# VH-VL binders against o27280, part 241

Target 1, 266 residues: o27280
Amino acid sequence: MDSMNVPEVLEIKRIVEESESVKTFIFSWDFRREVRPGQFVMVWDFRDEKPMSVSLIDPVRSEIGISIRRVGEFTDRVHGLSEGDLLGIRGPYGRGFELMGRDILLVGGGIGMAPLAALADEATARGMRVDALVAARTADELLFLDRLEAAGVNISTCTDDGSCGFKGFAHERLLTLEENHDMAAVCGPEPMMFQVMRILDERDVPAQLSLERYMKCAVGICGQCCLDDTGFRVCAEGPVFWSQELSRVREFGRYRRDPAGRRVPW

## First folded at step 9 (VH-VL)

Design R47 (framework fv_acasunlimab)
Fold by ESMFold2-Fast, scan of step 9:
Structure R47 (fold): chain C 266 residues (1-266), chain A 118 residues (1-118), chain B 108 residues (1-108)
Amino acid sequence: as target 1 above (266 residues)
Amino acid sequence: EVQLLEPGGGLVQPGGSLRLSCEASGFTFSRYWMSWVRQAPGKGLEWVSAISSGGSSTYYADSVRGRFTISRDSSKNTLFLQMSSLRAEDTAVYYCAKSYIGRAFDIWGQGTLVTVSS
Amino acid sequence: SYVLTQPPSVSVAPGQTARITCGGNNIGSESVHWYQQKPGQAPVLVVYEDSDRPSGLPERFSGSNSGNTATLTISRVEAGDEADYYCQVYDDSSDHYVFGGGTKLTVL
């Protein structure tokens, strides 16, 4: 529909403070325009536009939520907004997560837990057993633990500094968790996702991974959204990819692209 | 090079049993969900059964539940369909099929004809 | 159980565009896959995830999916495109794969 590319000016209905650096902005949404976990929207503050993953999908209340971490000028401005203020939203864009089977492992790092929180809600609503490995640098940066617990998710935590749960990185913690799953979903820093994918591949667990990269175009018509060897574009053909597809991409886990399109090591 | 090989076919009397096999080559078999899809003479495709990559989850069409059992041996790259209490309406070409990125079927066997005499 | 509805047949002239529909309740929320089957042969995947094509397939094959209808579009139809076409979804509420009844494409 053409409506997919037209920004709607929406009122911020509610703001949830998830941590000192993360807020979830909640908007009324017309679900004639369907939204799936793993999809993103373009958030426009009437000066700049950035892609943000949908972290809450609630058709009963007719609401969506968008979780934003304060990392730069755009996000700092958006964090300064209050309930009743306006933002432009267009989308959703991209391919969402696909569920299969009876049980799922979620592995999220930092803000990567945002799209996985929406997926956890859908998976539990469908009667799946959900295990989540939530990773962050410190305990204060672990996101959505109360929401996941309320949904009946089995939670393991991992912090770099050991302030909560396992001391170490997500892939190190995953090596100590030996349960088999019908599928997995992974979202977080690309080096973490690469290491997690390799472990899941060895365990024969099919995984979906969400790639959030620098994007200049919401509809995937620009080369900066393109993966190196496969020609896949994150905003048009992603951001969610099966591990089968990503294992063929030389770029994944090895380098990224800066705003000028140059290769930069992780 | 990537293929699914379904050896032979079968003629079975009503009420009988038959086991179908499908050997995978050219890909990491153990990583993918696998399915059986059948097609009766002159009719359309009908999904029969699926098995998860680890083999712990199995699913069946209502028409075969309780009579058919899907299984896999990842060490031998082989998918099986054990059919019991066969009926004339089970007469069909049976295809094994590999899931592609979870939901589609990208690689199909050539089909194995199962005839249940009536 | 989920039901997919396809027209039993579609006829087109060579060089024209064929459109084959697949109807399903809220099918736009599902990923739709399309298969081509010629007599005596196994099905071949021609479109997956609504609109993607496997490597080696002509750009003449394309797909769309919105609301209650998914569509397979074959542009500049050739005689070699005569076949049965099937749509397919995965119903994740039941973990069942569902096929449409099939559409026979005839090139006049």
Scores: ipSAE 0.485, ipTM 0.777, lowest interface PAE 3.0, mean pLDDT 86

Design R48 (framework fv_acasunlimab)
Fold by ESMFold2-Fast, scan of step 9:
Structure R48 (fold): chain C 266 residues (1-266), chain A 118 residues (1-118), chain B 108 residues (1-108)
Amino acid sequence: as target 1 above (266 residues)
Amino acid sequence: EVQLLEPGGGLVQPGGSLRLSCEASGFTFSRYWMSWVRQAPGKGLEWVSYISSGGSSTFYADSVRGRFTISRDSSKNTLFLQMSSLRAEDTAVYYCAKSYIGRAFDIWGQGTLVTVSS
Amino acid sequence: SYVLTQPPSVSVAPGQTARITCGGNNIGSESVHWYQQKPGQAPVLVVYEDSDRPSGLPERFSGSNSGNTATLTISRVEAGDEADYYCQVYDDSSDHYVFGGGTKLTVL
């Protein structure tokens, strides 16, 4: 693992409020440690550590950004921090997205737009045409719209409640959009990703999907982080998987497992 | 069961043209990116061209750009390489290859010999 | 353009370990794949994504990739392992697949 396994204590340089529940924490970063879109880091608040996707990669400014949704005690504590406060960061870990072709479709749900925002920056820098379908429950939960527009991304939105853009789910909106893309990248709730993957498969668009399951394997304590039927380990072989890999996994999009290992429908 | 079959190589004079084909079976051809890789007699592997699953994006090695055209017909499960302005240095066994995880190639055709000679 | 360097040949005795290197600038940041090719045959994928093995391949084949060197390791070498071996990466800057020059493995 190299020196990436030692937490580096970094000062919070800037905080961007993306929504009422999401903040992006920006740090100076030494790019001798390469970071790719789709990779994650372990964030340590000196009590607990959690995996978080990298949402900003800026070698010109020597900065990375990590977007965090407030969902529990750890994230509540981190959201209470201010510029100048310290966090421990180690990584990056995991397989990043691969870019191929001239056109890419990004489909993101909620906080799943975080790794896709970093990917959008890389794709546009490479001269690719980028279309993004940004989905959320309400308009106030749509993330990174201004940043994507500034990057030259063609944006479509949908919200469950119809407060912005198409009223409905991401896969329903996708059916109304242009079908010709060389590849797609998808990140969001598993039921959404499963439905989107089915449509992309029917359209013969190869897709990469980011599956955040069991990323605590990054600390080397869990050898049982794997998918049904295939034996893929999310931390070792993910979090990004090609759709042809996931099409062989009966669990994906149909059920998950609780802490006791029981199947729970989505 | 999963295979790529390449009929039809041959002998061509310098400056001539030839079209190679590669017929896929045992997998959903339309879902995979496809490539052509060549190997001159007694030499190493050299990538030639690749095409996206939908056919909208094509890429070429510098040595063949402007002379070769890759295309596909998903209704026939067939990959093509149209070669024009052929040169002696294009003499090689040409393999079609199916994309795999990480931009590897997991399935290869048997290879088709193309000889460019007067 | 990006270049991968392999030794032209490696010789080993049966039962010993063969190591075939693939040198490239910052190759540790790339995904490296390895192919075995026997005379008159198409290449066969033996290691992908630096260290993963295709289903059915013997555990004697393994890979590593760090810094400027990737390595294919074949333990307990058998006569049937005699072949040419090629490393391969994808160069994102040019959108090109790149192969190494190949290494002939001779089992003495």
Scores: ipSAE 0.019, ipTM 0.580, lowest interface PAE 8.0, mean pLDDT 85

Design R49 (framework fv_acasunlimab)
Fold by ESMFold2-Fast, scan of step 9:
Structure R49 (fold): chain C 266 residues (1-266), chain A 118 residues (1-118), chain B 108 residues (1-108)
Amino acid sequence: as target 1 above (266 residues)
Amino acid sequence: EVQLLEPGGGLVQPGGSLRLSCEASGFTFSRYWMSWVRQAPGKGLEWVSRISSGGSSTFYADSVRGRFTISRDSSKNTLFLQMSSLRAEDTAVYYCAKSYIGRAFDIWGQGTLVTVSS
Amino acid sequence: SYVLTQPPSVSVAPGQTARITCGGNNIGSESVHWYQQKPGQAPVLVVYEDSDRPSGLPERFSGSNSGNTATLTISRVEAGDEADYYCQVYDDSSDHYVFGGGTKLTVL
């Protein structure tokens, strides 16, 4: 609707420090506007607007949470804010995750665990068995472990450098896990998602993958949201895609785009 | 050698029941979704049912929902289809099939004939 | 729900190219798979993911998929290619596998 395209100025109710580089900002939310795991909002600091995945959906407390990693000027400014300060929120936008079956596997890399944390809450509330493979380059980049454990999620970890859990990549760890899942949801760096998708596809586990890095425009009009050989617009048709859609995209997991739109190998 | 063997099948009266089985060898059965696909005499292929690798999720074609039950025993590498309330239009060769990349089927059983007639 | 349309028959001479079509609404956005079935035998996967071939299949088998039509192409047709051919997609909206009606390829 029109009202969802106008930023609403909301007060930061609470801030949770998830790691040295990640904070979750919590706002009161009127759930007459539905929010589903996998959707994103545009966060406006009164200078710039950036897309951020919703990481907490709590209708009982009437709250949503948005997890933000410090990576540049905008996120540095937002990280400098305190409880009681104001941010503009527009949305939600995008296609959310769909849940099916009784057993779900979540595979998250770094900040990609943010939308999966919200999905874990919904899946456990529906009585599903949830297994999470939480991956990062180093132990300090593993996110939401305490929250997932409190929700009853079965957690496996891996780090590239071996600083916590299995030493290796997410797809290498996945090969050592039981294959008794009815679906999977995956979010993280594209090379990780590509390798994980291949294994899940071989196991014929239907998987949904979230492409956060392409969310440049909430209204789906800009070409920056478009996937190369399919013409999909992430903010209009995503950010969540089924694995069979992504397996047909020649760029997925192989190439990225520079600021000029040129293909650059990962 | 990768194989799916179907020792079931037979003649059954309308309203009757029959259980089909499919025994897998040569691949890690427990890791794959499995399906049943049927083919009526002189007709095309029709998907019937699908079961997840862990056995917890099942899907059915509208024509068989509520009458057929798919199940598996991965410790014995065996897939089952319990058919009840059988109708003449259920007469077909039934194939078990292993899922592959993109929801294709790469390995098929030899097929077992189920005839529903009085 | 979703329907795949194939011609019931196609005839070609040995050494020529056979083309078998599979029509479906916006089928170019789906992954299309193709099966060969000879009389009294189970189907055999010959093309998957629109254009990929299983290991061991001759390069004479190829596929394409765009818009509303997917096509299986068999070049330099041999008598042994005579069979029924089926296209197949997975319909995400219903979680159903959908097969085309089949095409009988006759090598004259």
Scores: ipSAE 0.006, ipTM 0.417, lowest interface PAE 11.7, mean pLDDT 83

Design R5 (framework fv_acasunlimab)
Fold by ESMFold2-Fast, scan of step 9:
Structure R5 (fold): chain C 266 residues (1-266), chain A 118 residues (1-118), chain B 108 residues (1-108)
Amino acid sequence: as target 1 above (266 residues)
Amino acid sequence: EVQLLEPGGGLVQPGGSLRLSCEASGFTFSRYWMSWVRQAPGKGLEWVSAISSGGSSTFYADSVRGRFTISRDSSKNTLFLQMSSLRAEDTAVYYCAKRYIGRAFDIWGQGTLVTVSS
Amino acid sequence: SYVLTQPPSVSVAPGQTARITCGGNNIGSESVHWYQQKPGQAPVLVVYEDSDRPSGLPERFSGSNSGNTATLTISRVEAGDEADYYCQVYDDSSDHYVFGGGTKLTVL
């Protein structure tokens, strides 16, 4: 292993409460170790290590941000930390998003907006026109709206319950959006990503999709990160894939795997 | 069979115009970015122009901007390069090429010779 | 604009290993692609994204990329490998595809 495989112990510089269930932890970062949107890091609380997407990349302030949703024991412990506390950070890992063309559509569901917020910053800095479709179950779970607005992003929202914006799912909202884009980037629950990908394919919009659910090893050394039909390893060849590659993966959008590796319908 | 076919180039006087075409088969043409890459006799590869899958975005090398126009007709699976104000230094074999992962080019046309002579 | 530098020629004996370099400022942060071109033919993609190979190409072709130099390595060279080789990157700052000047591989 090299230096990227050894956790660096970093002090939590600032915590931003994004919602009741999501916090962004901000650290000073030495950008001699490059970080790109779509990459992830391993976060170590000195007991367990979990992969987390990088949501803020700020070379001017020498900071990175990692957004974490409270969904289990590890994330519950991390949410209990305060500014000044320490966490181990290892990485970055994975292949980030590629930007091409002049216009990009971002489609994010829930915490999937985290890597897309970092991508929005890069795309706007490049002079691209950025449209974002931000989806969540309820208005209180919509993430990064103020940050995206400040960056000059054109925002559309939808919530399952209709509490903000369009009432319905991301793919239903996308059907009401008429603008054509040179590319799209999509991150969120796999069933949502599958439906969005189908619509973008019909519209001739090449899309990159981020698959975080299979990240069980940080450096691609284990087989548990593999996709059916293609043999791709998410942590080695992903987590970001072009839609043309995912359209041939039989398991994408149809099945998930339990702890024993067995196929289970969504 | 996946291929790109270019029907042939031509001899043009300086200041003249010529349109190149490239017909795609064996893949879903409308889903891919396409480019033109040229090669002057005895010289290396030089990228000329690129067009997005839907045709909404076009990009040009500085040497051809304002003189060349890239376009596509997805109903005919055809890529075009309209060349105007041609110069002797535009003499080259022109290849159409399909974009691949990482912005590589995986499928190339056979090449079309364009000669601009005074 | 971004510039890629290749040696104009490299010579190897059959069965030996050929190494073709592609120099660029901080090129290790870019994705580098490699093309083989034989006289009168269109280029053929032999390595993409630094080290990946297209389906059907021999395992003898491999790549690496770090710092300021990317390298195409051809092991157990055969007479049929004699060709011009080009490296290529995409320059995000200009939205330009950039090719190296090419390297002529001669199999003696």
Scores: ipSAE 0.000, ipTM 0.412, lowest interface PAE 15.0, mean pLDDT 84

Design R50 (framework fv_acasunlimab)
Fold by ESMFold2-Fast, scan of step 9:
Structure R50 (fold): chain C 266 residues (1-266), chain A 118 residues (1-118), chain B 108 residues (1-108)
Amino acid sequence: as target 1 above (266 residues)
Amino acid sequence: EVQLLEPGGGLVQPGGSLRLSCEASGFTFSRYWMSWVRQAPGKGLEWVSAISKGGSSTFYADSVRGRFTISRDSSKNTLFLQMSSLRAEDTAVYYCAKYYIGRAFDIWGQGTLVTVSS
Amino acid sequence: SYVLTQPPSVSVAPGQTARITCGGNNIGSEYVHWYQQKPGQAPVLVVYEDSDRPSGLPERFSGSNSGNTATLTISRVEAGDEADYYCQVYDDSSDHYVFGGGTKLTVL
């Protein structure tokens, strides 16, 4: 990679513990390199590099935040770091969200609320009315509720086990909510996003969805980043797609591929 | 409980016009895409037209494009199909049908016979 | 231009398993829905999204979909299952709903 894609070594300025399994790492950022909600960066711990969505964009404080869920060896090592420790950051990469109209619905599942939290900040700053449906398996996995409330967002929650808000899945809760929105943004598990997209399509609400599925290659053309039928590369042409673009992808929400390339149901 | 009722139908001459209606009850009509599907005597199902929730998007089978117009009135919970330049080949039972997940149809009207003959 | 191909008829004895196929180019990447139509009646959705069943329908109805063939399977067939069966997909490239030609199931 050239100088624009070389990792910059940044000091961890602050760490926010969002839940038992999620932390937000905050860094000083030079906003001559613009960052938009929905974009991601490559995080380098001097051993491995992984893509992470940007969850905080604050030009006033000159800060960005990156929210990381503990799911494997790399993320476990990063979670062990403290304020003052160093990480390599390169990017941003990918297509960000576009805002239009007066009203926006955000639908987030688990860590999928991370890029949507950054979007909520921008939407409220533009004077938009923001409604957020925050979904998780359990109450203690709901993310960013305090931050969204502080930003003036109208919040609805649902949990699979009923421990907070509506008992059920995001798409079931969505059916009970007011449908007057100029646009929507959705991020979370792919089966959830597929069901939500179908309801928004019926309501004639244009939606943008963020796919984290293939964010393994941030440098461009990559077979592992491709979606079936269209040839779209999540890391190069995503991770944010309009619902009309995803309607052409027969794989979306239905199946994934195993290491042999065979289709496996979700 | 949940119903689609098709009160109209009839006999028309070739080149004539006819308007079909379909009244919804027992569900929130304004939340769903709606379609018309027809079946000629002794033949299979053929999709005719579809309309989005708000009426902003309409779709037509190639065989009826330019001759049929789908519309809806959410204040009356009613779906319409305006048929013009009718041909003998348009003779069929016409069903209105409600969108279901995956673009299936879960609720169907009872069917309205349209006969195009001299 | 997308076309779904069904056999015109299938015969089965009571208590046996009926299999009705729906052929289409790369149909395994589409959602396939199945409808039952009895004489003089409107169609009834029996399987949607390849393999799911609407509430209230017998568990004897199931579906599968892979490659170029989707299949509706009716286990322990009863006389009351005698009907025409139609497969259906949505072709998003043309924004058209597409039905198969139908299969007459005879229970005899």
Scores: ipSAE 0.005, ipTM 0.440, lowest interface PAE 12.7, mean pLDDT 84

Design R51 (framework fv_acasunlimab)
Fold by ESMFold2-Fast, scan of step 9:
Structure R51 (fold): chain C 266 residues (1-266), chain A 118 residues (1-118), chain B 108 residues (1-108)
Amino acid sequence: as target 1 above (266 residues)
Amino acid sequence: EVQLLEPGGGLVQPGGSLRLSCEASGFTFSRYWMSWVRQAPGKGLEWVSAISSGGKSTFYADSVRGRFTISRDSSKNTLFLQMSSLRAEDTAVYYCAKFYIGRAFDIWGQGTLVTVSS
Amino acid sequence: SYVLTQPPSVSVAPGQTARITCGGNKIGSESVHWYQQKPGQAPVLVVYEDSDRPSGLPERFSGSNSGNTATLTISRVEAGDEADYYCQVYDDSSDHYVFGGGTKLTVL
């Protein structure tokens, strides 16, 4: 059997409280199983299993970090855990981000900054110029600002309520930023990503977008991961997609699926 | 419909110069990174150069660095390769190629033969 | 510089499965792309991102990539599959696009 398909029980080495609703859980990791930014792992609390993006990749300390937002029963239980407690981890899965060129724009909304924080570390280590647009509803929900600053990232912020940086949405802030990046990477709420993608397409900036919310299974063997019109399986072919793929998917940014699989407008 | 057309090619003396062009049609040229890949007679594929979609970044194989210049003109949907200080070893069919997902090349020109000889 | 190693030739009977390997140090950490080239023609992308196929290509073409070896698999081989096959990766350390030496597939 492939070790990636069997959960390994790991001890929570350290917990970092990123905000009132987000924690990063840090584990020792054997880097014989390589991990790239944009990949995810399946987190098992011995009752349910959920996909989580890797937000920290540290081969020097032999650690990975997984940032989890408290949004439901599973994540509530995991947030109740302490250092020394155990979780099952399997993976990594999915295709990671691919870096091109000498500068990159990161656009992240809420927990979408988690995979982008790992990408920022890789991009800066490679010597790329990194600009990050970090978006949230309020200042208290902006994530990883200190970590991005420590990495040498040029940070712009926006909040819906104007409590930090530009007052407005990510795409509105993006219209005021430099147009000539070699590439971009985007992760956040799907309506935000759709609007950002359209602006980047107009600017001829190739972009990669992460659709983490659709990772319903680890290896793409379930229909829930499929995108309309193309048959893409997010957990098998994603979660990272190029903008040229997503521009052909009618569902992206326009519709979501209810529990019965029916299209529902955003 | 989706095409990369490479007009010409030619015979050039060692030490000479030649400019290759590649005309794109059927897709939005300005959105894609572009590349030049060559193939010497009877040999394998060898990457030569790449240029970002906005033209901001250019990359070269060690064997051509300082001698070749890649450029693009989005208003003409055209990719260029300016070759100087040509050597016999530069004799090859030169393909322009469009980048795709994962840094793959999904669309290739028909190739243009460059012969460097007396 | 990063080097991709392919066998120079592979022979297979019609209807059988052909496997063409591409060796590289930790190539499983890279995305591998595969090209088919017939005599006098430009290359054609047949597999990208290790295992994905471009629209319109037969499902007989598939790929895998792990450890130090990527593999292009052609099932139910047809005479028309006879061609040279090249693997390709991007080497992040040098900013170079690297092709393997090519494998001549003979269908006999």
Scores: ipSAE 0.442, ipTM 0.780, lowest interface PAE 3.5, mean pLDDT 87

Design R52 (framework fv_acasunlimab)
Fold by ESMFold2-Fast, scan of step 9:
Structure R52 (fold): chain C 266 residues (1-266), chain A 118 residues (1-118), chain B 108 residues (1-108)
Amino acid sequence: as target 1 above (266 residues)
Amino acid sequence: EVQLLEPGGGLVQPGGSLRLSCEASGFTFSRYWMSWVRQAPGKGLEWVSAISKGGSSTFYADSVRGRFTISRDSSKNTLFLQMSSLRAEDTAVYYCAKSWIGRAFDIWGQGTLVTVSS
Amino acid sequence: SYVLTQPPSVSVAPGQTARITCGGNNIGSKSVHWYQQKPGQAPVLVVYEDSDRPSGLPERFSGSNSGNTATLTISRVEAGDEADYYCQVYDDSSDHYVFGGGTKLTVL
């Protein structure tokens, strides 16, 4: 087999503006190189390389999509690109979500809805009942609502400011929702995921959480992708972890590492 | 003590029925998916059926669908497999197994022999 | 239906390293678990999630999983490691748990 560590230069086929700060970049993809929801690729703009979750997997159209939030110099440059421009893609990497049962809950915060949107497509295509809790600071930052609705997902929203749906945080909204799910998948800011995980554990709902950290190297060479207590490297072991694994990690939901390796509170 | 105990099993005629049970102790039974896995004499492991923690979702191997029914009773910490229309090819040791991280099976019953013979 | 392929047997000398393969289409995208089964006994989980070990199991047991092949590695093999070994995945497209055919490890 060919090396997955060499970037393939792909043309941006289509760009979808998801919000003021988020765009989905769509590429033709050869599905002999399989991709699963929850996996990521390394996106190379010919200057820097960053990990990005796959947000669309469409074998019928032979396309994948990668959703990118504008947060810094790399993402600002990528947001400046147009259809027809080129990006380097290598991967996929990491282990994806595993589906179980018939009734599942998705809990996404901000850009964390990106890998969950791909999972929702797969789950609904398989005939599962999907409930999604979509959380953001404001209504204009809620992502993928139209796509989730088109897929047949039962959507609940919450915004910090109350501009759409429940006024409050994801974990507060979760307390008002039906308790009987066979599994959950969660992706968003670590503090949100920690609170959600605790509620799901109390309800005996097995949960998978996607832990995406700043990474310099997809092969796990740099220390920035290690989890503190277990020695897991997100690119090698994750990014998707079961809640039981994360409950043993003291750093999860409390601290992150800066570039110097120092603990910084969330 | 964490264990799965399988009373039951036995000799059944072709076309007959038998119910297997598996009693859980030492862990919170209601928190976990449970499965039945069988092994014909001298053969490998074959997954038979799985049930969600709340019992709302059930899955079956193609070879047993429509003939076997998996169920659970959380008040008794017991997993069941109701087998009907039994065939000689169903002769096997049947194990109950508890799901773990990544859908591995971390705890197994001792196995119960089911022989389908006239 | 998803299929896992294992060699029927592997032989190794005491103190050497045994490697048991498990082949599957794009198995590197799945979580692979490994079981040891001795005659007359229930299977015992020895490796889960490709490379993790249950508490109490020797560090001699390790695993890897990439592309189309997962591998169980047993270093410094002992006579007591003689057993049948099974790989297992969950195939979420069919909602089936899938076992490999098993590999008999013989320590000579």
Scores: ipSAE 0.007, ipTM 0.553, lowest interface PAE 9.3, mean pLDDT 85

